# Designs tried in a protein design chat: VHH binders against DNA replication and repair protein RecF (recF). Part 28

Target 1, 363 residues: DNA replication and repair protein RecF (recF), of Pseudoalteromonas atlantica (q15zz5)
Amino acid sequence: MKLDSVQIRNLRNLQHVTFKPSHGVNFILGINGSGKSSILEAIHYLGFGRSFRTSKHKNVIQNEQESFTVFCECLEDSTTQRLGLSRSINDTVSVSINGIKGNKVSDLVSLLPVQIFTPQSSDILLGAPKLRRKYIDWCLFHVEHSFLTCSNAYSRLLKHNNALCRKQQVGYANPQRVYWTDLLAQYGSELTEFRNAMMTRLIPLITSNLAQFLPEFCVEISYYRGWEKGLELNEALTKSADRDYKNGYISVGPHKADVRFKISGKPAQEVLSRGQLRMLVAALQLATTQCLMSYTQKTCIFLLDDVGAELDAAKREVFIDRLLESNTQLFVTAIEEHQLEFIDKYQNKKMFHVEHGQVREES
Key: E = the ipSAE of ESMFold2; O = the ipSAE of OpenDDE; V2 = 0.75 times the mean of E and O plus 0.25 times the DockQ between their complexes.

## First folded at step 13 (VHH; framework vhh_podentamig1)

Design t5 (from q5 with W100V L101W; at its last look DockQ between E and O 0.62; V2 from the best seeds 0.00; counts 0 for: pae E 2.8 > 2, unsure alone 62.7 < 65)
Fold by ESMFold2, look of step 15:
Structure t5 (fold): chain B 363 residues (1-363), chain A 121 residues (1-121)
Amino acid sequence: as target 1 above (363 residues)
Amino acid sequence: EVQLVESGGGLVQPGRSLTLSCAASGFTFSEYDYSWYRQAPGKQRELVALIYGGSTLYADSVKGRFTISRDNAKNSIYLQMNSLRPEDTALYYCAAETTVWFSGTEDTDYWGQGTQVTVSS
């Protein structure tokens, strides 16, 4: 669903901000430090329950305030939804959905698919496999209603099985170990089936997008499930058991999965420039946006932070055009309007100016 | 600040039932998953039951006899223990467990002090 209005209170330098975005593209202009990234951070909270800038919720609360609040009204199929989230200095969270309090953060974020492109988005490719697993899992969360329960169960069982390995490591065997390991294998296999199916959907979309963004490269995309090919997960867990006991953790399974990108047999990170890596990330994020629309009819909210620093003018326009083709509501920050010289072509747009934490709509 | 307070433990004869309660405060109750653990004398602490996202998991030794539940309105977690056996004798702990995705939890689990359950004739 698309945001009709946004209210932000006591978030960083944003004391009280209210604005009514376009369902198309929204350009947010301001100098560094004005609050433009904090507006994206507020919307990001609605879609992730967390900041993209800090892991500490208390650091997002405006100085000397007890909490921040983000509230929105949004439209889906002509029905208005009213959604709110607040975080307090004691790390309590309050979620309101259509006036009903007591909701979980996961209930809120499931209603608002949000993606973000920042100067740090290349970390999907340059960073640890966990970031690439989160890429797949974001799409699964929004597309497959059974995914979250399975993923949570696997995580809990993994934590417990790791604890059993550590106890075995120091000589304390649990008589129920086989039972817990069998459950780990059961949920791990199911999680892997979800991820395999999602990658089958995503790879053609990514490949198609790359033909447009990086036509000079043939990027091989593969999925490593986290254990030896040709074995069931239960068999792999048995094979690794002695090593796992020695090391104190489970070394095989979907928690070790990765998505690999290669060009002529070499990791794409070793071949592509920083700008080309950003285009690969753009292709990945377009693919999840396309997948979301194709399988769920959900709209995506897309946040482009500091677009002038990350993409040249031609690339900005192409990326925005492709996102809009996938029924996406966009929020784009930039320092000056000339960095958005292509903006006049968009009819369904709004411009906002940010100064000292205050927001003004142009027009 | 954060507290998990178990209650309802005691002495009980084999074959009978007991209900443990855990009252939670100082954090956003609905964002956490909850579990019961137990530790028998001279043994390591073990997972008994877990409630997460509307689902439950049980240790094999208690499956079919114990039921974990939660009441978000009362910020409380319960363990209904039926058909008790002497091997169920242990100190029982309530724990608030972080969830892994799109949650409002911190990355820290919380533990109670425990309540003693003794099953003997």
Scores: ipSAE 0.462, ipTM 0.798, lowest interface PAE 2.8, mean pLDDT 87
Fold by OpenDDE, look of step 15:
Structure t5 (fold): chain B 363 residues (1-363), chain A 121 residues (1-121)
Amino acid sequence: as target 1 above (363 residues)
Amino acid sequence: EVQLVESGGGLVQPGRSLTLSCAASGFTFSEYDYSWYRQAPGKQRELVALIYGGSTLYADSVKGRFTISRDNAKNSIYLQMNSLRPEDTALYYCAAETTVWFSGTEDTDYWGQGTQVTVSS
């Protein structure tokens, strides 16, 4: 879905904002503190149910207000969808879909694929394997309908099995433990199959993107599923059982999965400069957008925060072009107009100015 | 304030049925998964049943006998217990866990105080 209209109330310095974005690219200009990132944050809430800036919703609510609300009208197949999310100071959430309240955040999120590129996006490469799992899982969430159920089941089972590992009185041979471990293996295997399939789709796309974004490097991409090759997950769990009981947690499975990027046999993050790492991340996020489009025909909303600081002009342009080719709706923030010198080439665009929490469309 | 309040426990004879209820308040009910745990005397707390979305999981010992369900309109979770056995005697707890829509999300867990179920002839 593409956003036709957005309404924001009581979100940080945005008291009451309404704007109609282009279905193409939307440039948002303003000085630091004007509210540019807050606009992106509002959209991010629609796509994730949370902020990309903070884990505390109360910090996003405007001062002296009890809640913030983000509302949008979206177009899908000539049908208008009305979507709303509200967060209150008590951390409660309200989701509205076409006037119906009581929906889950996941229901809302499933309707609006959103991605964001920020300075912190490089952490997907520099940070813990969990971030790379999230990368894959985002795509799975939007592409595979049964993924969420499987993933949630595995997570719950993992939690329970970890708890069992910490219980000294329950030996591995306990029938109850065996039962729960078997279930863990079943769902874990299914989850891994999803990820394997997704990676098979993503790797060619990533590689293709890298040919343009980082032509000077040959990046090897591999997926580690989280346990030893040649073993079924149940076998791996059995093999590691003693260790897991000793340590108090399950040490093998899809929760230990990772995506590895290598250049000439070395981790990519050790070889690439900061700017080059950003381009690698751009290639990754573009790939998931491409994958989404190819398999679901859904449009992705893509948020670029402070693009001038993240990428040089040439790289910005290339990245934006490629995203638009994948039928994305783009929101790009910048501090100065000169950072967007190439914008004249885009026909389907809008320019917005943000000042003191107010948004004005440039005619 | 977040609250989970269990009810419906009591003394029953073997083979009888009992329905436990858990009333939730102070949080968005729909955003959580729910489970029943039990703790027998001298034993560790164990998972009995889990409901996540529209799916359910059960301990092997209660499978086919117990049914977990939810009513979003009433902010309540239920555990229908059929064909009760003496070994089902325990303090039963209701738990709420944050729903995960993306991997890596930390769960917040809430627990009730429990309701006693005693199965005895």
Scores: ipSAE 0.730, ipTM 0.883, lowest interface PAE 1.0, mean pLDDT 92
ESMFold2, look of step 13: ipSAE 0.457; ipTM 0.798
ESMFold2 (binder alone), look of step 13: mean pLDDT 79; pTM 0.787
OpenDDE, look of step 13: ipSAE 0.726; ipTM 0.886
ESMFold2 (binder alone), look of step 15: mean pLDDT 78; pTM 0.781

Design t6 (from q5 with L101Y F102T; at its last look DockQ between E and O 0.64; V2 from the best seeds 0.00; counts 0 for: pae E 5.8 > 2, unsure alone 63.8 < 65)
Fold by OpenDDE, look of step 13:
Structure t6 (fold): chain B 363 residues (1-363), chain A 121 residues (1-121)
Amino acid sequence: as target 1 above (363 residues)
Amino acid sequence: EVQLVESGGGLVQPGRSLTLSCAASGFTFSEYDYSWYRQAPGKQRELVALIYGGSTLYADSVKGRFTISRDNAKNSIYLQMNSLRPEDTALYYCAAETTWYTSGTEDTDYWGQGTQVTVSS
């Protein structure tokens, strides 16, 4: 879906904002603190149910207000969808889909694939394996309908099995332990199959993107599923049982999965500069966008925050071009107009100016 | 204030049925998965039943006898317990957990104070 209209109320410095974005690229210009990132944050709430800037919803609510609201109208297959999300100071959430209240956030976010490129996006490479799992899982969430159920089941089972490990509630041979471990293995295997399939799709796309974004490097991409090669998950769980009970947690399974990036046998993050790492991340996110389009025909909303600070002019242009080629609806923030000198080449574009929480479309 | 309040426990004879209820308040009910746990005297707390989305999971010991359900309109979870056995005697707890995708926090768990179920002749 592409956004036709967006309404924001009481979100940070955005008291009441309404705008109609282009289905192509939308440039948002404003000085620091003007509210550019807040606009992206509003859109991010539609795609994730949360902010990319903070884990505390109350901090996103405008001062002295009880809640903020983000509303949009989207067009899909000639049908208008009306979507709304509200967060309150008490951390409650309200979701509205086509006038129906009481929907889950997951119902909303499933309708709007959103990605964001920020300075923090480099953490996918620099941070814990969990971030790389999230990278894969985002794509799976939007591409595979059964993924969420599987993932949720595994997560709950993992939590329970970890508890069994910590408290040693039952012996190794206890039928109840075996029962729960078998279930964990079942759902874990399924989850891993999803991830394997997705990685098989993503790796060629990433590699192709890297050929353009980082041609000077050969990046080896590998997927570690979270347990020893040649073993079924159940076998691996059995093999590690003593250790896991000693340590108090399940040490093997898809929750230990990772994506590895190597250059000449070394971790990519040790070889690449900050700018080069950003290009690698750009390649990764572009790949998921491409994958989404190819397999679901869905359009992705892509948010680029402070693009001038993140990428040089040549790389910005290339990244934007490639995203647009993947039929994304793009939102790009910038501080200075000169950072967007190449924008004249785009026919389907809009320019917005943000000042003190007000948004004005450039005519 | 977040609250989970269990009810419906009591003393019953073997073979009888009980329905436990858990009333949730102080958070968005629909955003959580729910489970029932129990702790018998001298034993560790164990998972009895889980409801996630439209799916359910049960401990092997209660499979076919217990049914977990939820009512979003009432912000409540239920555990229908049939064919009760002495070994089902325990303090039963209701729990709420968020999903990883929407909450961003994987470890938000809420627990009730429990309701006592005693199965005895």
Scores: ipSAE 0.660, ipTM 0.860, lowest interface PAE 1.2, mean pLDDT 92
Fold by ESMFold2, look of step 13:
Order: C-alpha cells, then sequence, then structure tokens
Structure t6 (fold): chain B 363 residues (1-363), chain A 121 residues (1-121)
C-alpha cells in the first residue's frame, strides 16, 4: 500500500501537519531543525511502531502534550485503508485500522513495509551482529508467513533456556533441561533454514547492486549461522552445554548469527571509506526492497534522510531510480534545492517545504 | 500501574481439574505474549506454558493435560489444568513480555504474585 495522505499531531515540533504525498517520489526541503526528519520519523512509526532516533517514546511527544498520533490513508486495490498509531506519555500504544482500535502493532507494520536510509544506517556494517540479523529478518517478516511465529518461539525458548543455565550455574538442576534445549534446537534449526533461504535470494541482488554502486570492489558476502559447520544445532547445543551452564547463557544458535562482508579477506568496514560504506548500505537496502517486490508484490515505503550529505549526485539519482523501479514510494529530505537538481526528470513527484514544523506543497 | 493478578488456585483431589485466571491491567494487553510458571516448595521456578502469536508451547510434564488461552476482550489469560497430580502442587505465576519484532530495547517482564495449587488426598 502507498500513502495517499498523512496526518501528524503533536510529534516533536509538528503540532498538526497534513499533506498528500505522491505515490512516486516526495522531496522534503528545509533547514536543519525545521521538522524534515520528524516527518520521516512519523512515517517510520507506521512501519516499525517506534522511532529511528530514540528508544524513549516520551521524547517524541511534543512538549505539554499527552501523546502523539500519526494517521494515514492509503489505497489497497479499490479500497481506502485508514491506519493510525498513537503513543502516550505512559508508553501506551494504540493502533487503529479502519476505525477499529485494539490491533497489534505487528498488524499495522505488516501492512506498511518501511525502509530507511539515514546517516546512522552505516551502523548495519559498523555495529553489532544483531543489526545484520535485523536486516535479514525485516525481509523475512514481510516475505515469509511463518517467520514471525518461528522467530517469536525461538526468542522465548532462548530466554527460558538462558534462565535454566543461570539456575544450573548455582546448583539448581531442572529435570526437563534436555527437553527445553531440544525444543530450542528445533525452532533454531527452522529459523536458520528461513535465513539461509533469504540469503540465497538476497546475495545475487546485493551483488548486482554493488556492480552499480561500488564497481571497483568485489565484496564477498557470507552468512554465519551461529554455530560450527558440520553439526546439527542439537549436537552443537549438547557440545556447548557444560560451558553454557557454567557461564549462564546459551552460546550457540541463530541468536549468534551474522552476515559478513569482506573485501580481499578483510572486513569491508576496515577497507571502505565512509562514503563507500554508504554505497554498500544503499546496495543492501535496495536488495531488500527488490526482494519484497519480487516475492510479494507489496509496495515499500522508503525514507531517505538528508540525501545530499549521504550520497553524491550521480549515486542519488541512480539509487532513487532503482527504488522507483522496485514499486517504491519515496520520501527524500534535503537542505538545499541544488542537492536535487536531477529531479525534473521525475513525472510522479511532489515537492514540500518545511519551516518551523509547517509543511507547504509547492504547486 | 502494571498489574498481573492470578486467581483460581486451591486444594483439589488428584485427577480433578482447576482453571487459573490472570487479570492484566496497566498496559496494552494485545502487545504482549503470556506464560505460566510454577514453583514447587524447595524447587526453582519453571516454565509451564507459553502463548505467543497464534501458537502455544507446553512443558513436557503437562502436555495433553494443561491448556493455556487468552481473552483479549477481558485482558485475561487462563490455564486449564486437567488430570491434576500431586506433582503439580506449586505456586503458579503468570508473566508478560513484549514480542520480538516491535521490541527496540530490552524486553520488560511483568510477574504476578502467584496463586497456590495444592493437589492432595
Amino acid sequence: as target 1 above (363 residues)
Amino acid sequence: EVQLVESGGGLVQPGRSLTLSCAASGFTFSEYDYSWYRQAPGKQRELVALIYGGSTLYADSVKGRFTISRDNAKNSIYLQMNSLRPEDTALYYCAAETTWYTSGTEDTDYWGQGTQVTVSS
């Protein structure tokens, strides 16, 4: 689904903002502090249930207000969908779908696949493995019907098994320990099968995109499943059991998985400049958008924050072109119009100017 | 104020049934997954049942005898315990935690005070 209208209330400096985006590309211009990123943050809330800028929802609520809301109208086939999310000062979340409240956040975000590219997006390469796992898992969440149930089961079993390890560490044995560990292995193996299949889909797409964004490099992409090759997960858990009991946590499994990017045997983040890392991240994000289109025909909403600082002019244009080819609705922020001189070629576009939390469409 | 309040415990004869309830308040009920734990005298707390998304999981010792369920309209979680045995004697707790996908920080665990189940002749 693509957004036909967006209404934002009491989110940071956005008191009451309403605008009707293009289904193609939307350019949002304004100086720093005007509210550009807050507009993207509002749309991000619809696709993730949370901010990309802070973990503290109360910091997103406008001063002196009890809550913020983000509401949108979008078209699915011939029917208009009305979707809303509200977060309050007490961290309560409320989701509305076509006027009916009480829905889960997962119900909302499954309808609106959102991706974002910001200055912090290089953390997928520079940060901890969990960020690379989330990269794969975002795609699985939207593509594979059974993924969420399997992933939730694994997460809950992992927490339980970790608690059993800590109890064993201080002398409290649980006679059902092997049962719980075998169940962990069962769901962990299924989760790993999902991720292996997704990586098989993603690697050719990433490689193709890298030929366009970083043609001077050969990036080797591999998936580490989180335990020793040649063992079933149950065997690996048995092999590590004494260490895990002693240390108080499960040390092998898909929660230890990683995606590795290497150039000439070295981690890519040790070889590439900051600008080149942004190109690698762009290739990754484009690949998940392409995968979503290929397997689900779903519309992706893509948020590109501060495009002028993150991509050079030629790469901006190519990236936007490739995203639009992938059935994507784009929202692009920039400080100055000269950073967007290539935009006249796009027919399905709108320009918005943001000043002190107010949004004006260029006619 | 977040609260989980268990009820329905008591003294029952072996082979009988009992239904535990857990009433939840002070948070968005639908955004959490729920579980029942139990702690017998002198033993550690152990997981009995989970309900998460559209699925359930059970401890091996209670499979086929216990059923966990939830009622979103009443903000309540239930544990139907059939064919009770003396080994099921324990303090039973309900717990809530956030779901994987929408969690952006450490999960928050909420626990009830527990309700006592005693199975004896």
Scores: ipSAE 0.147, ipTM 0.639, lowest interface PAE 5.8, mean pLDDT 85
ESMFold2 (binder alone), look of step 13: mean pLDDT 79; pTM 0.782

## First folded at step 15 (VHH; framework vhh_podentamig1)

Design u1 (from t5 with L50V; at its last look DockQ between E and O 0.65; V2 from the best seeds 0.00; counts 0 for: pae E 3.9 > 2, unsure alone 63.9 < 65)
Fold by ESMFold2, look of step 15:
Structure u1 (fold): chain B 363 residues (1-363), chain A 121 residues (1-121)
Amino acid sequence: as target 1 above (363 residues)
Amino acid sequence: EVQLVESGGGLVQPGRSLTLSCAASGFTFSEYDYSWYRQAPGKQRELVAVIYGGSTLYADSVKGRFTISRDNAKNSIYLQMNSLRPEDTALYYCAAETTVWFSGTEDTDYWGQGTQVTVSS
């Protein structure tokens, strides 16, 4: 689904903002501190249930207010959908889907796939493997109906099995530890099968995109599942058990998985410049957008924060073109209008100006 | 204030049943997964049951005898304990647990103070 209207209340400096975006590309122009990133943050809340700028929901609520609210209307096959999310100072969340309260955040976010590209997006490549696992898992969440339940079960079992390792470390064997480890292996194997299948779909798309964004390089993409080749997960857990009990945590499994990017046998992040790393990230995010389009009926919403700082002009235009070809509704922030010199080619577009937390559509 | 309050414990004979309740307040109930834990005197705390995303997991020692459930309208979690045995004697804790993905939770778990269950003839 694509957004027809957005209403934002009491989010940072945005007291009451209403605007009607284009289904194509939406350019949001304003100086730093005007509120343009806060508009992206509001849309991000609809697609993730959280901010991309802070882990603390209270910091997003406008001073002296008790909550913020983001509401949208979406058109899907001529039927209007009404979606809303509110977070309060007491950390409660309220989700409304077509007037029905009591929905989970996961129900809302499953309807609105959102991706974001920010100055910090290169952390996918430079950061810990957790970020690369989240990259795969975002796509799985929207493509595979059983993924969320499996991932949550694995996480719970991992927490419990880590606690059992700590107890064993101090001399207390739980008589049910084999039972809990077998359950961990069961869900861990299922999670790994989801991720293997997703990587099989993503690698050709990433490779194709890299031919356009980084033609100078042959990027080798591999997936490390988190344990030794040739073993079932339960066998790997048994093999590592003495080490895990000694150290107090489970050391093998899909929680240790990673996606590796290499150029001539070296990690890509050690070879590529900062600008080239951003091009690799763009190729990755275009691939998940393409995968979503291929395997679902869902429309992706894509947020480009500070586009003038992140991509050179030629690559910027190509990236936007490829996103729009993938049935994407696009929201792009910029400081100066000249950073958007290519904008006249787009027919389905709108321009918005942001000043002091107020939004005006350009005529 | 965040609270998880267990109730329904007591002294019961082997083979009988009890229902434990856990009332939650001060956070968004629907966004969390819920667990029951127990701790016998002089023993380590152990997981008994989990309810998550419409699914359940049970410790092997209680599977088939205990049932975890939740009532979103009452912000309450229950543990139905059937065919009780002396080894089920413990202080039972309710916990609200965070999830890893697309959650409206903060990144912290919440714990109750516990309710005592004693199974003795």
Scores: ipSAE 0.294, ipTM 0.723, lowest interface PAE 3.9, mean pLDDT 86
Fold by OpenDDE, look of step 15:
Structure u1 (fold): chain B 363 residues (1-363), chain A 121 residues (1-121)
Amino acid sequence: as target 1 above (363 residues)
Amino acid sequence: EVQLVESGGGLVQPGRSLTLSCAASGFTFSEYDYSWYRQAPGKQRELVAVIYGGSTLYADSVKGRFTISRDNAKNSIYLQMNSLRPEDTALYYCAAETTVWFSGTEDTDYWGQGTQVTVSS
């Protein structure tokens, strides 16, 4: 879905903002502190149910207000969808879909694929394996309908099995333990199959993107599923049972999965500069966008925060072009106009100025 | 204030049925998964049933006998217990756990105080 209109209320310095974005690229210009990132944050809430800037929703609510609200109208197949999310200081959430309240955040999120590129996006490469799992899982969430159920089941089972591992009184041979472990293996295997399939789709796309974004490097991409090759998950769990009980947690399974990026046999993050790492991340995020489009025909909303600081001019332009080719709706923030010198070539664009929490569309 | 209040426990004869209820308040009911746990005397707390979305999981010992359900309009979780056995005697707890999805939300768990179920001749 593409956003036709956005309304923001009581979100940081944005008291009451309404704008109609282009279905193409939207440039948001303003000085630091003007509210540019807050606009992106509002959209991010629609796509994730949370902020990319903070884990505390109360900090996003405007001062002296009890809640913030983000509302949008979006178009899908010539039908207008009305979507709204509200967060309160008591940490409650309200989701509205076409006037119906009581929906889950996941229901809302499922309707609006959103991605964001920020300075912190490099953490996909630099940070813990969990971030790379999230990368895959984002795409699975939007592409595979049964993924969420499987993933949630596995997570619950994992939690329970970990608890069993910490219980000294429950021996490995306990029938109850065996039962729960078997279930864990079943759902874990299914989850892994999803991820394998997704990676099979993503790797060619990533590689293709890298040919343009980082042509000087050959990046090897591999997926580690989280347990030893040649073993079924149930076998691996059995093999590690003693260790897991000793340590108090399940040490094998899809929760230990990772995506590995290597250049000449070395981790990519050890070889690439900061700028080059950003390009690698750009290639990754573009790939998931491409994948989404190819398999679901859904449009992705893509948020680029402070693009001038993230990428050089040439790379910014290339990245934006490639995203637009994948039928994305783009929101790009910048501090100065010179950072967006290439914008004249885009026909389907809008320019917005943000000042003191107010948004003005440039005619 | 977050609250989970269990009810419906009591003394029953073997083979009888009992329905437990858990009323939730103080948080967004729809954003959580719910579970029933039980703790028998001298034993560790064990998972009995889970409801996550439209799916359910059961302990092997209660499978086919117990049914977990939810009513979003009433912010309540239920555990229908059929064909009760003496070994089902325990303090039963209701738990709310944050729904897991790709956003990586940390798990928050809320627990009730429990309701006693005693199955005896």
Scores: ipSAE 0.508, ipTM 0.799, lowest interface PAE 1.5, mean pLDDT 91
ESMFold2 (binder alone), look of step 15: mean pLDDT 79; pTM 0.792

